# VHH binders against WD repeat-containing protein 38 (WDR38), part 11

Target 1, 314 residues: WD repeat-containing protein 38 (WDR38), of Homo sapiens (Human) (q5jtn6)
Amino acid sequence: MNSGVPATLAVRRVKFFGQHGGEVNSSAFSPDGQMLLTGSEDGCVYGWETRSGQLLWRLGGHTGPVKFCRFSPDGHLFASASCDCTVRLWDVARAKCLRVLKGHQRSVETVSFSPDSRQLASGGWDKRVMLWDVQSGQMLRLLVGHRDSIQSSDFSPTVNCLATGSWDSTVHIWDLRMVTPAVSHQALEGHSANISCLCYSASGLLASGSWDKTIHIWKPTTSSLLIQLKGHVTWVKSIAFSPDELWLASAGYSRMVKVWDCNTGKCLETLKGVLDVAHTCAFTPDGKILVSGAADQTRRQISRTSKSPRDPQT
Below, E stands for the ipSAE of ESMFold2; O stands for the ipSAE of OpenDDE; V2 stands for 0.75 times the mean of E and O plus 0.25 times the DockQ between their complexes.

## First folded at step 4 (VHH)

Design k12 (framework vhh_brivekimig_d4)
Fold by ESMFold2-Fast, scan of step 4:
Structure k12 (fold): chain B 314 residues (1-314), chain A 119 residues (1-119)
Amino acid sequence: as target 1 above (314 residues)
Amino acid sequence: EVQLVESGGGVVQPGGSLRLSCAASGFTFSDYAMSWVRQAPGKGPEWVSSISGSGGSTLYADSVKGRFTISRDNSKNTLYLQMNSLRPEDTALYYCAKYEYGRGPFDYSSQGTLVTVSS
């Protein structure tokens, strides 16, 4: 008998069908898992019902492609980041734009909410991280330090810190606890390519996913790499910790979702799909079910191949 | 609207060099990471190299590292691939691709440019 080891991990894959305009640039589950957001090349944000796979709404407003979208932790709001250099804050229940956040000089590539849903961080090609007050729409702080585009961000659930991932292959941990005019930060080095996704665990561990095909699990308090997850054959697209931190789910550009043991670094399961759509994954709050979502989209170019070249480990 | 036009391919001898170009239009070039992808006769597509929107960060496949250099000129909306020390196994159609989250580097709609390395 294997005491403490689950017999099976239930996996629920949800496929969405509808009139998605253009390519999907981003996807995100609501905190309760009942909705999926997709950000589109057509400048719209689409809301989908997870249970039915039906389109709930299509929201225009951005004058350029939507590059990223994310729900607030309280589920009341979502944010969208765009090539039009703005972030928009939206009311979920009313499906209305509440605020347009202006300040970035280039495409905005990432947005994330603080755990209390009161602050928002944004970053992009201008190499600037901006902190915003959600209620007022005012910029609170400008964070400078990355050498290339910011592509990913996530707030710590345990301390007042923000993590950002960049094309400069580093993760920066910004200490928001200090009252000094300049925000102190530390760089986590180890990746060799764009850091496309970041996720904090409930205890404050940080996972980073990269175009170098690896996932690193870090202890930010010591700036130490705890474990490297190797096995994706192409770029890592999204990652999520299970609530108990025993598992990590990841999606790659090969249309595969992998489930990893966070203590051993072993890939426990590989789930393959045939959809030419963006995939995202999230664990249910009890950690028993992994939900993978996808949105149907019109093919405008030749179909994406499911085969990716394998780079030899060296 | 979005157009990518590759050029610069040709026939070269082993050990030779070629410089490929990709002219981009219909989007804000500097807002997107760009990639080179190749497809050899009878094989699937192979990712070759990528470059950040600023041009400050690059990534290479192990098969081309140290021989190929990716670069971009955002003022001309043009992506480049400098290929040195060419080998017969580099023979392929070469495509440039705009990065998009749902598609990755392997979705392309352009004609490509043919590189043939033979003696």
Scores: ipSAE 0.405, ipTM 0.745, lowest interface PAE 3.2, mean pLDDT 83

Design k13 (framework vhh_brivekimig_d4)
Fold by ESMFold2-Fast, scan of step 4:
Structure k13 (fold): chain B 314 residues (1-314), chain A 120 residues (1-120)
Amino acid sequence: as target 1 above (314 residues)
Amino acid sequence: EVQLVESGGGVVQPGGSLRLSCAASGFTFSDYAMSWVRQAPGKGPEWVSSISGSGGSTLYADSVKGRFTISRDNSKNTLYLQMNSLRPEDTALYYCAKEGYSRGPYFDYSSQGTLVTVSS
């Protein structure tokens, strides 16, 4: 609406090296940014030191491809989702499997942790969302409503709600606040293809990224679409809000990472030449640098200003 | 070991039709979205269409919308592409691709593909 001097961006490149026994299906940064986790077609989960690019460990156990992996917010655990129909819960420090969560009837495509790290959600090709107690490994709830595979999930940081994204082109917001047997949910409609990624902001806004090449920012409390981000040439694969919620980063299948102004919907920066083997995007905890990388690709770091004096330890 | 074998290509006049097939093995076919990708002579690969594991959802490139139909038969582990109203610019090697890998439309093209030639 009112033009000030736009924020300036600077690109910083960090080399990252890795070798896998197969295709990389998923990658995720630890909350402190010190570790990168990758899930591979070979059924293994790999842990990498972010700074050096060195392999820390390789963990077998899954009997099929690993489709997704994610750290707990407290950093003590991570979860992996597999074509073997299980979710595995792992201890980060010990590099050991703590639990095998069984219940899904088909490939599991997504896992996410509640903000307090006490609950886990999983979903996949059986169209079922399962909520698990992390400590006991017991299934707490079964959520049914999607018409096709569940591909993405994220817990709200402000209210006890779960968002799930699906090949049915809808986002469902599941209300977990009530202690009733019935779970209420709302469908957010507007995308025309698979909802491949979801991310809540710190204040409870929700971003959804789609194979329709768009990103939608929603206000879940009113089921309102606030802004549509258009500009990706191909499918959107990964999204992340900056901690101050002024920016959104997105990675697509087109070898591009984009940075958006969340208030105007303007694309502020496009990073070209990002490789597509597996990449994710995440902001540093201080919000000054965007990290984009994969196990066998050069990481790129950008800041809000070209004058950023110190490289954050990630 | 994932194996994908494409077939059904050939030479056809503008306005004609072809049906491509992709026989899949070495994985649980219904657990993966599948895509068709083409590479025209002297050009890079172009994504054409994708279908969900259930077959309930489809997506098409703007250049083929209304002309091409993607489908699958999970009981036969086979992916199809029905191509109608073919144009000279549809001339390409067509590849079947398994989704769920980080490569997306920049797939590993270890398969031979099937050649489609549209000529007058």
Scores: ipSAE 0.321, ipTM 0.655, lowest interface PAE 3.6, mean pLDDT 80

Design k14 (framework vhh_brivekimig_d4; at its last look DockQ between E and O 0.30; V2 from the best seeds 0.00; counts 0 for: pae O 6.9 > 2)
Fold by OpenDDE, look of step 5:
Structure k14 (fold): chain B 314 residues (1-314), chain A 120 residues (1-120)
Amino acid sequence: as target 1 above (314 residues)
Amino acid sequence: EVQLVESGGGVVQPGGSLRLSCAASGFTFSDYAMSWVRQAPGKGPEWVSSISGSGGSTLYADSVKGRFTISRDNSKNTLYLQMNSLRPEDTALYYCAKDTYSRGPYFDYSSQGTLVTVSS
C-alpha cells in the first residue's frame, strides 16, 4: 500500500460570503458541497451557492443567535439550533421553515440528523439531548447523562447509536435501540477539557475535538482510544473525516487548519494564513477539503484546497 | 440588549498588577464562553484569553501566559482578568467579548473598554 507522500494541500479557490448581520457561529456544507449554510448571531440562517458565492436565501425566524446548523444527509432538509432554545427544521428547496422544535430549556448548541434523515438529535446547555422525529416534529426521547453542556452530536453510520460531546470532557454513546429511559451506553473519557466537536467516519470510527487542543480517534464499539492527535495550539473547533477515512481535517480558533493521517496520527499538512479564523472544515465527496472562516465582520471565506490526497502532483 | 462593561483599568508601573472586571447583562452569561481582547494604540486587536461558560476551561495567548488569569463568577455575571507582572507592551484598551476566541473580525468594539497603561 504505497504510503504515497500526502499531496501538499494548496488553496485553489477563495470565496467570500458576506451580508451577515452578526457573527457567524456555524457553517455547514451540503452533502454534495454545492451549498453552504451559515448561522449567525443575527438570528438568521443563510444559504449560499458554494461555487459562485451567491446568496440564495436569508431565513429569519429564530429570536436568538443561531448556534449551529446542519444539512440532512439526503440534502433535502437542514436544521438550525439557537439560543432561543429551539431547533428549526427547514426545507432546502423551498427555503421555508417546516417545524419549530420546542423542548430545550436553554440554548441549543448542536443538531445532527440520523443517516436516514428521519430523526434529529439536539443538545445544549440544559445538559439534555433530545431525539426528534423529523416528520412529525415530536420529541421521541430525552437522553440524560452529561454533566455539562452538550456541544456536539453525530449519529453512527453503521449502528443505531448517537454520539454526543460535552463540556464535561466526555463523549457519550447512546444506543437508540434501548427502551426508555435511554441511558448512555458508554462514556468515552480521555479529554482533559470540553469537547467542542465530534464526527463519525463512514466505517464507524469516532473523532472528537477538544479545548485541550487535541483530537481523539475512538473505536466506539470497544470504547477504545485509537489515536491522539496533537499539534493544535488553540481549541479544536471542527473536525471531519475524509470519505476514504485516510485523512482527518481539523480547524480551531486560529488561522490553522490541519490535515492528519488517521492511521499514523501524524499531521500531514498545516494550512496557515488563508483565514483570520477557521471555523469549519469538511470534505467533499471527491475528497477535497473545504474550509470556511472569518475574514472580516461581514465576510466569510471559503477556501478550497486544490489537491485531493489522490490528485497526482501536477 | 447585550451589554458588556469593562472596568479596573489604570496606570501601573512595570511589574505591577491589575484586575479587570467585565459586567455582563442582556444574555444568559453562563451559556457563553467569554474572552478578553486588547488593542494597543496603533495596533490591531489582540486576543488575550478565553474561558468556557462553566469556567472549567481556559486559554491564554502566549504573550500573557503565566502572567494573566481569566476567571468568571456566573452568579454575578462578571468576567475577570487578573494581570500580574505587567509590561509596557501590555498597554492597551482591554475589552471583554462574548464567544470571541481570537482577534477575529467579529469582535464587537461597541464597548468602551478599560484602559491599562503600564509605564515607568
Scores: ipSAE 0.019, ipTM 0.389, lowest interface PAE 6.9, mean pLDDT 84
Fold by ESMFold2-Fast, scan of step 4:
Structure k14 (fold): chain B 314 residues (1-314), chain A 120 residues (1-120)
Amino acid sequence: as target 1 above (314 residues)
Amino acid sequence: EVQLVESGGGVVQPGGSLRLSCAASGFTFSDYAMSWVRQAPGKGPEWVSSISGSGGSTLYADSVKGRFTISRDNSKNTLYLQMNSLRPEDTALYYCAKDTYSRGPYFDYSSQGTLVTVSS
């Protein structure tokens, strides 16, 4: 008799070619994994087909570098955040800008959509979190409390709360359920550096990834740290929960992806050979496939007298 | 075009001090975190320190913590690295880098850097 193979997580690695006019600042998979967005230093957002690696479109409009981009949960829209101090809302199917959201006084570093795709949060170097109505483009609320730039954000899937991560090394949980101009919030402390990425789980647990090389899994309702994931050798860049919450995937600036057991905090796998720092990862909706991808950034070589064979310079 | 011009390197004896400067142009300096990265001969790049766009938050590699201080002057578009208690192993070309979500400290550098030599 043949022995059964233990259940395994399939990994798909995707390469995208660099038709960008500058370096890639952000990358994000569509909810179904069929498309990758990349935001570029050249001020454009690029759409790529994950199956073929083919460029679908290049969208101009921003007058400064695009710092972040993200799809709406329903897949119909995406948002881009820019050094031009604006957020743009785009129609995916038509590849056109629907709205330009103005209000930030400095570069916008993060955007996130509410689970119903009706609201958007943005934050950046002006230390302000702004909540927007997607349909009208109107600013709904200004949230103040962070002591340094807001670098990451994610909406809770279970309650009307927003999480923001900051260079001040804290996560703020903003309670959006109250019908008041002032929004109540709680601070999660424990990181020692910039909180570069945030991800809520399906049940409302929160993961935060940091330049301190750690990932924290929190229970926001009690403000308690449940598990600290240690093992990245450099800054954490992106994180994603599996839909069943058994796994967390993380990408670091050392061009590797780690898969973690969310209950034990054990690193189950380290995937090496990631092409570029502009790496992202996402689970398919059924949780069976981890899709990892990087935009291929081609650069002209410049001679360097001290360049080593192990130098990650291209 | 983003331009970063490092200066302040030189030859110093162990235990000595140097202050490095990086003059930035071609972008809104206060909207970016900045880093110092070094590369010793025959070795790969090593991240040294980072500072937030406001200057209110800093981070250091364990090898330099307590000896180096990163700072910035946003009115002058200039990044600094104060290097104290220098050791022979600090000998390297030092680069400043504009931090973006994609780049981090391990990318191709557009500048020549500034050479720091700690004499044996």
Scores: ipSAE 0.599, ipTM 0.824, lowest interface PAE 1.9, mean pLDDT 82
Fold by ESMFold2, look of step 5:
Structure k14 (fold): chain B 314 residues (1-314), chain A 120 residues (1-120)
Amino acid sequence: as target 1 above (314 residues)
Amino acid sequence: EVQLVESGGGVVQPGGSLRLSCAASGFTFSDYAMSWVRQAPGKGPEWVSSISGSGGSTLYADSVKGRFTISRDNSKNTLYLQMNSLRPEDTALYYCAKDTYSRGPYFDYSSQGTLVTVSS
């Protein structure tokens, strides 16, 4: 292929100046790429300006570690999932909690918004997927079928379907168009480990990333595996389709981001950023890749009971 | 403060068995997947096995499948690795790790590990 790679890598680094009181468990870019969220073991969600790396705010409220965070597609809200068994909905502009969604019995590990920003899906260690109405905060549906924790989710942009990924190594496609009281699903089998990330393309293809070090691209309407992306030497933790659907970006537990040709499955480029740890990747609307990362969390290796002052990261 | 304390290592003959333990404190153990990682003398870290927070799903490196069994007791906050049919190539310093989105099998470890030596 002569399709090439993205012409420009837009890399933003958020330094861990000791402002996080614990490890960072999740990061997410706003839809326009101007803001980065980080969710921390300290129970707070942090907002950062992407270009400058300046901390904009620190929001408490969760009574346990924040495991995941995401923006709504319209950019007006974000959601956080926590070990306190709740999801919180927040107003981006006001930096204020709007709702606390209760129903999960164990840690919530993933959240995702519907394309119209009116519904939210959540899942975690209780093996349950819950759908919520964003405005009212009421649970709309309970989806059961996974045999272990729900670790990833994404809504289809083209049909009313939800994909969920699990420690049980399967992806479930939940058809939400059904009028009946029961929701049916199809299982996509092929991975041999935890499904750590999911991403729909604009046309409705689905990519799944796994701790088996592979990425699968599926056609959910036929439940068929189209192509398998091999080449990561580590577990996959973040994936994103380019807006034109020609490329896929992926991050593992390394400093590098890979860019793949979605049709051939070949790795076109390995992007070496200045980041110590890459956490997540996304594409801007104009096709540039954003990668978030932080300084290594080496501050947590020093004793908290030391008489010496904590050494700040600069 | 998160603490992970490994134990159960030692010197054993080829074909022998050992059971490693990892005592966890400072976090809600059942909310996290856990892993064993090893580092042989003069080599880089090697992921060995992982287990889901519930204990219902396990994953093993090809080099240890059928010989090693990972398990956990969430009531005691303890992770285990039963190692059978040990071989000289299993000689390594063994670590347990809390698997989060921000960490993986090649991350800098906060524990001291437990040494397993297989020789005759």
Scores: ipSAE 0.457, ipTM 0.757, lowest interface PAE 3.0, mean pLDDT 81
ESMFold2 (binder alone), look of step 5: mean pLDDT 80; pTM 0.816

Design k15 (framework vhh_brivekimig_d4)
Fold by ESMFold2-Fast, scan of step 4:
Structure k15 (fold): chain B 314 residues (1-314), chain A 120 residues (1-120)
Amino acid sequence: as target 1 above (314 residues)
Amino acid sequence: EVQLVESGGGVVQPGGSLRLSCAASGFTFSDYAMSWVRQAPGKGPEWVSSISGSGGSTLYADSVKGRFTISRDNSKNTLYLQMNSLRPEDTALYYCAKETYSRYGPFDYSSQGTLVTVSS
């Protein structure tokens, strides 16, 4: 009986991708939706064609698990964050590592690109946000303020600001227009658990998804909570605004994808039967298609040994 | 390789208390959130509690809130679960897990677990 979803919105169901050399920690769609990245516990990044489910490439290089991966907005690059304390920048067309970004002291849990694809932010268990120049690989800024691991990040599309989400249950908004070592920032409080995902809308609204099972929509300029979205039965993994900002899609560890009305806070749609974790949701640039993808995590059995249940990497 | 060794289980009467321990090795313990997962006989695994890598942030399943406390000692690479006001329905084999974003669900990194039996 859900009549709130416009007839022009086509919801593309979950696509499952083949066996990985370990569990999948992260997935991300390309800006055009034609490719899916998956970051694996085996230290590899996998590239998949979304239409066919075909493996395009498997990229080694990281010496520890890949925790997060994300495409640049221009689609030419992607970044991967790893337990090896590095971020790698990769060329999409050549499927090759262009640069290794070193500076973090602990596992890197999140990366995000600026809207112009020229800067990258990274964060993780060392509680530090590092801002990097993509072309040179030079670290531009070190941002300190979170009390626990940084788990999510997204750049504002309208002003030179970065949002970061943390296990300390806060969102920090960093003003990147400052050149001094001390950067102006504000903390958004309201969540009660890890902030696992962040997404800016086109107009500069911010959504935060949490292990507290809620999604908050904020107006960062006033530090105001506008609306709280309740309904996920467990942790929120991924969120995305529609380009027109009327809707938000969310995916969670509950193996469900939800579509929300951003003005009323009502859940308009719940897509069940998503098999696995590491979900990603994205809207097409025209807002007419919602794409949802999940890596196939086929191991359902609890192991009775102390060792990793991973398949051989080669 | 990741190794997790649980201990501290036993038989206790309803209303009693137990403290479980998990000794971790084979990874940088403080770089991972850690979780407790339990499995009752003939049932699937149920997530119980998680703690951040620093130990400063915790979350709990609704069934155990106010009764269980998760904690960790990063200097000893050890995870703990303090269980108070135990109920017969808490009877299960308890496992610790190296918790990442993709670990919620079936518990793939396991040892033998530690058995908790709450009986009258």
Scores: ipSAE 0.430, ipTM 0.727, lowest interface PAE 2.6, mean pLDDT 81

Design k16 (framework vhh_brivekimig_d4)
Fold by ESMFold2-Fast, scan of step 4:
Structure k16 (fold): chain B 314 residues (1-314), chain A 120 residues (1-120)
Amino acid sequence: as target 1 above (314 residues)
Amino acid sequence: EVQLVESGGGVVQPGGSLRLSCAASGFTFSDYAMSWVRQAPGKGPEWVSSISGSGGSTLYADSVKGRFTISRDNSKNTLYLQMNSLRPEDTALYYCAREYYGSGSYRDYSSQGTLVTVSS
């Protein structure tokens, strides 16, 4: 259980109670780790204090379920993606909507910020990737190439490229360095199912997590697969590199968080029963603490008139 | 309010075929991946198959791959499961689920399901 994990690494788990008006679809940590966002089926985004689990605010505005949310790297903004076909940009300090980004024709499933916090990428069921200027709200580029819904995205920290993951089981690397009518892209193939999550390392390695229960670590510059991480018994939901790139954390739908050695591909630790569904996991900036956050997804009472074998705590 | 109503179950002989349907309402059907989940008598739920919102991508459990086909008609808000070469071990209550994720984790399924019995 505790062997193989760095001696200075501590795991901190947070659970938030059912203040949500519906199911939770997404969770995201602020860059400093002090806040957790949750996006809900009720169309609201919720802000929580990570340490206490206390609700800080509830933000309405979306007219459909919120599917994804993410903070800007500078921590000043966050973005939400919704079934209402819009992306909203919000001010963190004031807890208010700054812009509504319109252009998608279907539910938006992913948003990500460029490293300088000046651009945003969004994608979803219309199979289109849209790049936006954060300051103006102007759509800068439309990227077309995926065969099915875009489900995940992340900007490279080292080069002007965007990675997107799709239900078509491919990762696309989009080259954003040239202003042309068509954006050049390359496909990374190897997964056999939906690519639900993507994460770049600080040096520019890319990890992709999939409903095929595997995580692939790629070198995007050569389009080469470096290592495949096998061991999840269910679909992968979230992944994060440690800042020093020695470890990768992953969360799956079985309520397990795994910690992996990025060089050997060995699973070093499996943390069981920590969450209902782990929507996010992240290392602190110093790499000493792994933080895993989950929203409380209240299960509907199925047997109100008879005893349930599933209720050991009630 | 999300509603999912399964139908099409019945009794068939081993080697037979059956088609299940799930009628969905209360949400934009094409914006969600859909799944089939089954529960055999005395056992926990087992994920069977999933399909993307567009219908362009599908995923199957190893136990049904090559025998079952998931499909959807977004114009009718209906999910289908075509079951071929049925085996006694396919006997279960079958549920439709919105964005089912892994073993025992699913959302917004109908509580009634549709019963499939494979016996000789």
Scores: ipSAE 0.245, ipTM 0.639, lowest interface PAE 4.6, mean pLDDT 80

Design k17 (framework vhh_brivekimig_d4)
Fold by ESMFold2-Fast, scan of step 4:
Structure k17 (fold): chain B 314 residues (1-314), chain A 120 residues (1-120)
Amino acid sequence: as target 1 above (314 residues)
Amino acid sequence: EVQLVESGGGVVQPGGSLRLSCAASGFTFSDYAMSWVRQAPGKGPEWVSSISGSGGSTLYADSVKGRFTISRDNSKNTLYLQMNSLRPEDTALYYCAKEYYGSGSPFDYSSQGTLVTVSS
C-alpha cells in the first residue's frame, strides 16, 4: 500500500431515538448510505432514514430475537438472521418477506451476500456455514470446519471465496470454486478471541475485528498478516474499508468510532459521544465521508460522573 | 422474561478463593455468549471475562488472567466464575451479563449482583 496522504475525511454522525421493542443486536447501512437497518431482540427488523432518523417501517415475522441483518450489494434485498434458527430474505422496496431459509439447528449469528447478490451465506451457533441461492431459497452447500460458533462472514469481491470468523478465534477462507466432496479452506490464526466482524477490501485484502480489541489486516492469497491495528479499549463491533483502501473505519462497544491508516496502522481519528453502542460505520462510495450509526439506548445504562465527550446532534 | 441471578459472593482474605454462580432463565442459554462484569464502589463497570455459548472459548481481562476461570453448564443454565488469589482491588459487585457490550450499558437485564469483599 502507498503511504500517501489520503483525501480529507468528513465524518457524519447519525443517531436514532427509541421505538425498538427491545435491545438492538445489529445494524447495517444500505449501499447508498440512505437507509439504516436494525435488528432487535423483539424479533423485528426496523428501517430508518439516515438523514432524518425517521422510522420508515417495522417488520415482524421472526419468532425469536434478530441477531444480524445486512443489505444485498444491489440494494434490492436484505437478510436477517435470528435465534429462531432461520434466515429471512426481504424485499426493500415492498418491505415484505420473500423467503424463509430453514436448515440451521441453532441461533443464526451472521449473513452475507455474494457480490452479485445471487448467493447468501449464513452461520451461527451450530458451527455450520450454509450457502443459499437467493432466488430459489435452496441450500447449495454446507461448510464444516469451525470449532465454535460462527459470528461473522464476508464474500470476496475479487475471487469466488467466503471468509468466516468464529469464537474459535480463527478466520476460515473457503474456496467456493472447488468441485470436490470436501471444501478446501485455509485458516488464518492470530486473534485471541471471538472474531465479531469481517470486511474485504476492493482488491481482496481482508480485515478482521475481534473481542481481543484488535483489528488484523490480512493478505488471504499468502495467508499472511500485513498489519495489526491496536487501540480499541473494548470489543470491535464493525469495520469498513474506504474504497481506495487507504483507510479503515471501526466501531466498538465503547461508543467509539476509529479511523485508521491502513499503511502505518496509526489511528488517525477517534469519534466519541454516540448515543448508544456504535453499531456500524460505512464510507460513502467516493470515500470522502464516513457515516457512523448508533441505535437507540439499551434498556439500562450505568451512569458516569462526566457527560459524553461530545453532544451527538446528528 | 429474562432473569439472571448471581450468588456466591462474600468476604474473603487476600489470597483466598470464591466461586460465583449465575442462574439464567427466560432465554436459550446456550445460544448466547455470557460475561462477568464487576463494579467497584465509586468506579464504572469493568468487564472481567466472557465465554462462548458452547463453553469452548474464553476471554479474560488482563487484570484477572491466570487467577479467574469462567465456565458454564448449559444443561443447568448456569454460568460460573472461579476466583483464585483474590486481591483487595477485586472488591466489587459482580454481575453476569448476556452479551455484554462494553459500553456504559452492560445490563440489559436487571440483577442485584453478588458482592465480593477482599479484606485487608
Scores: ipSAE 0.449, ipTM 0.754, lowest interface PAE 3.1, mean pLDDT 82

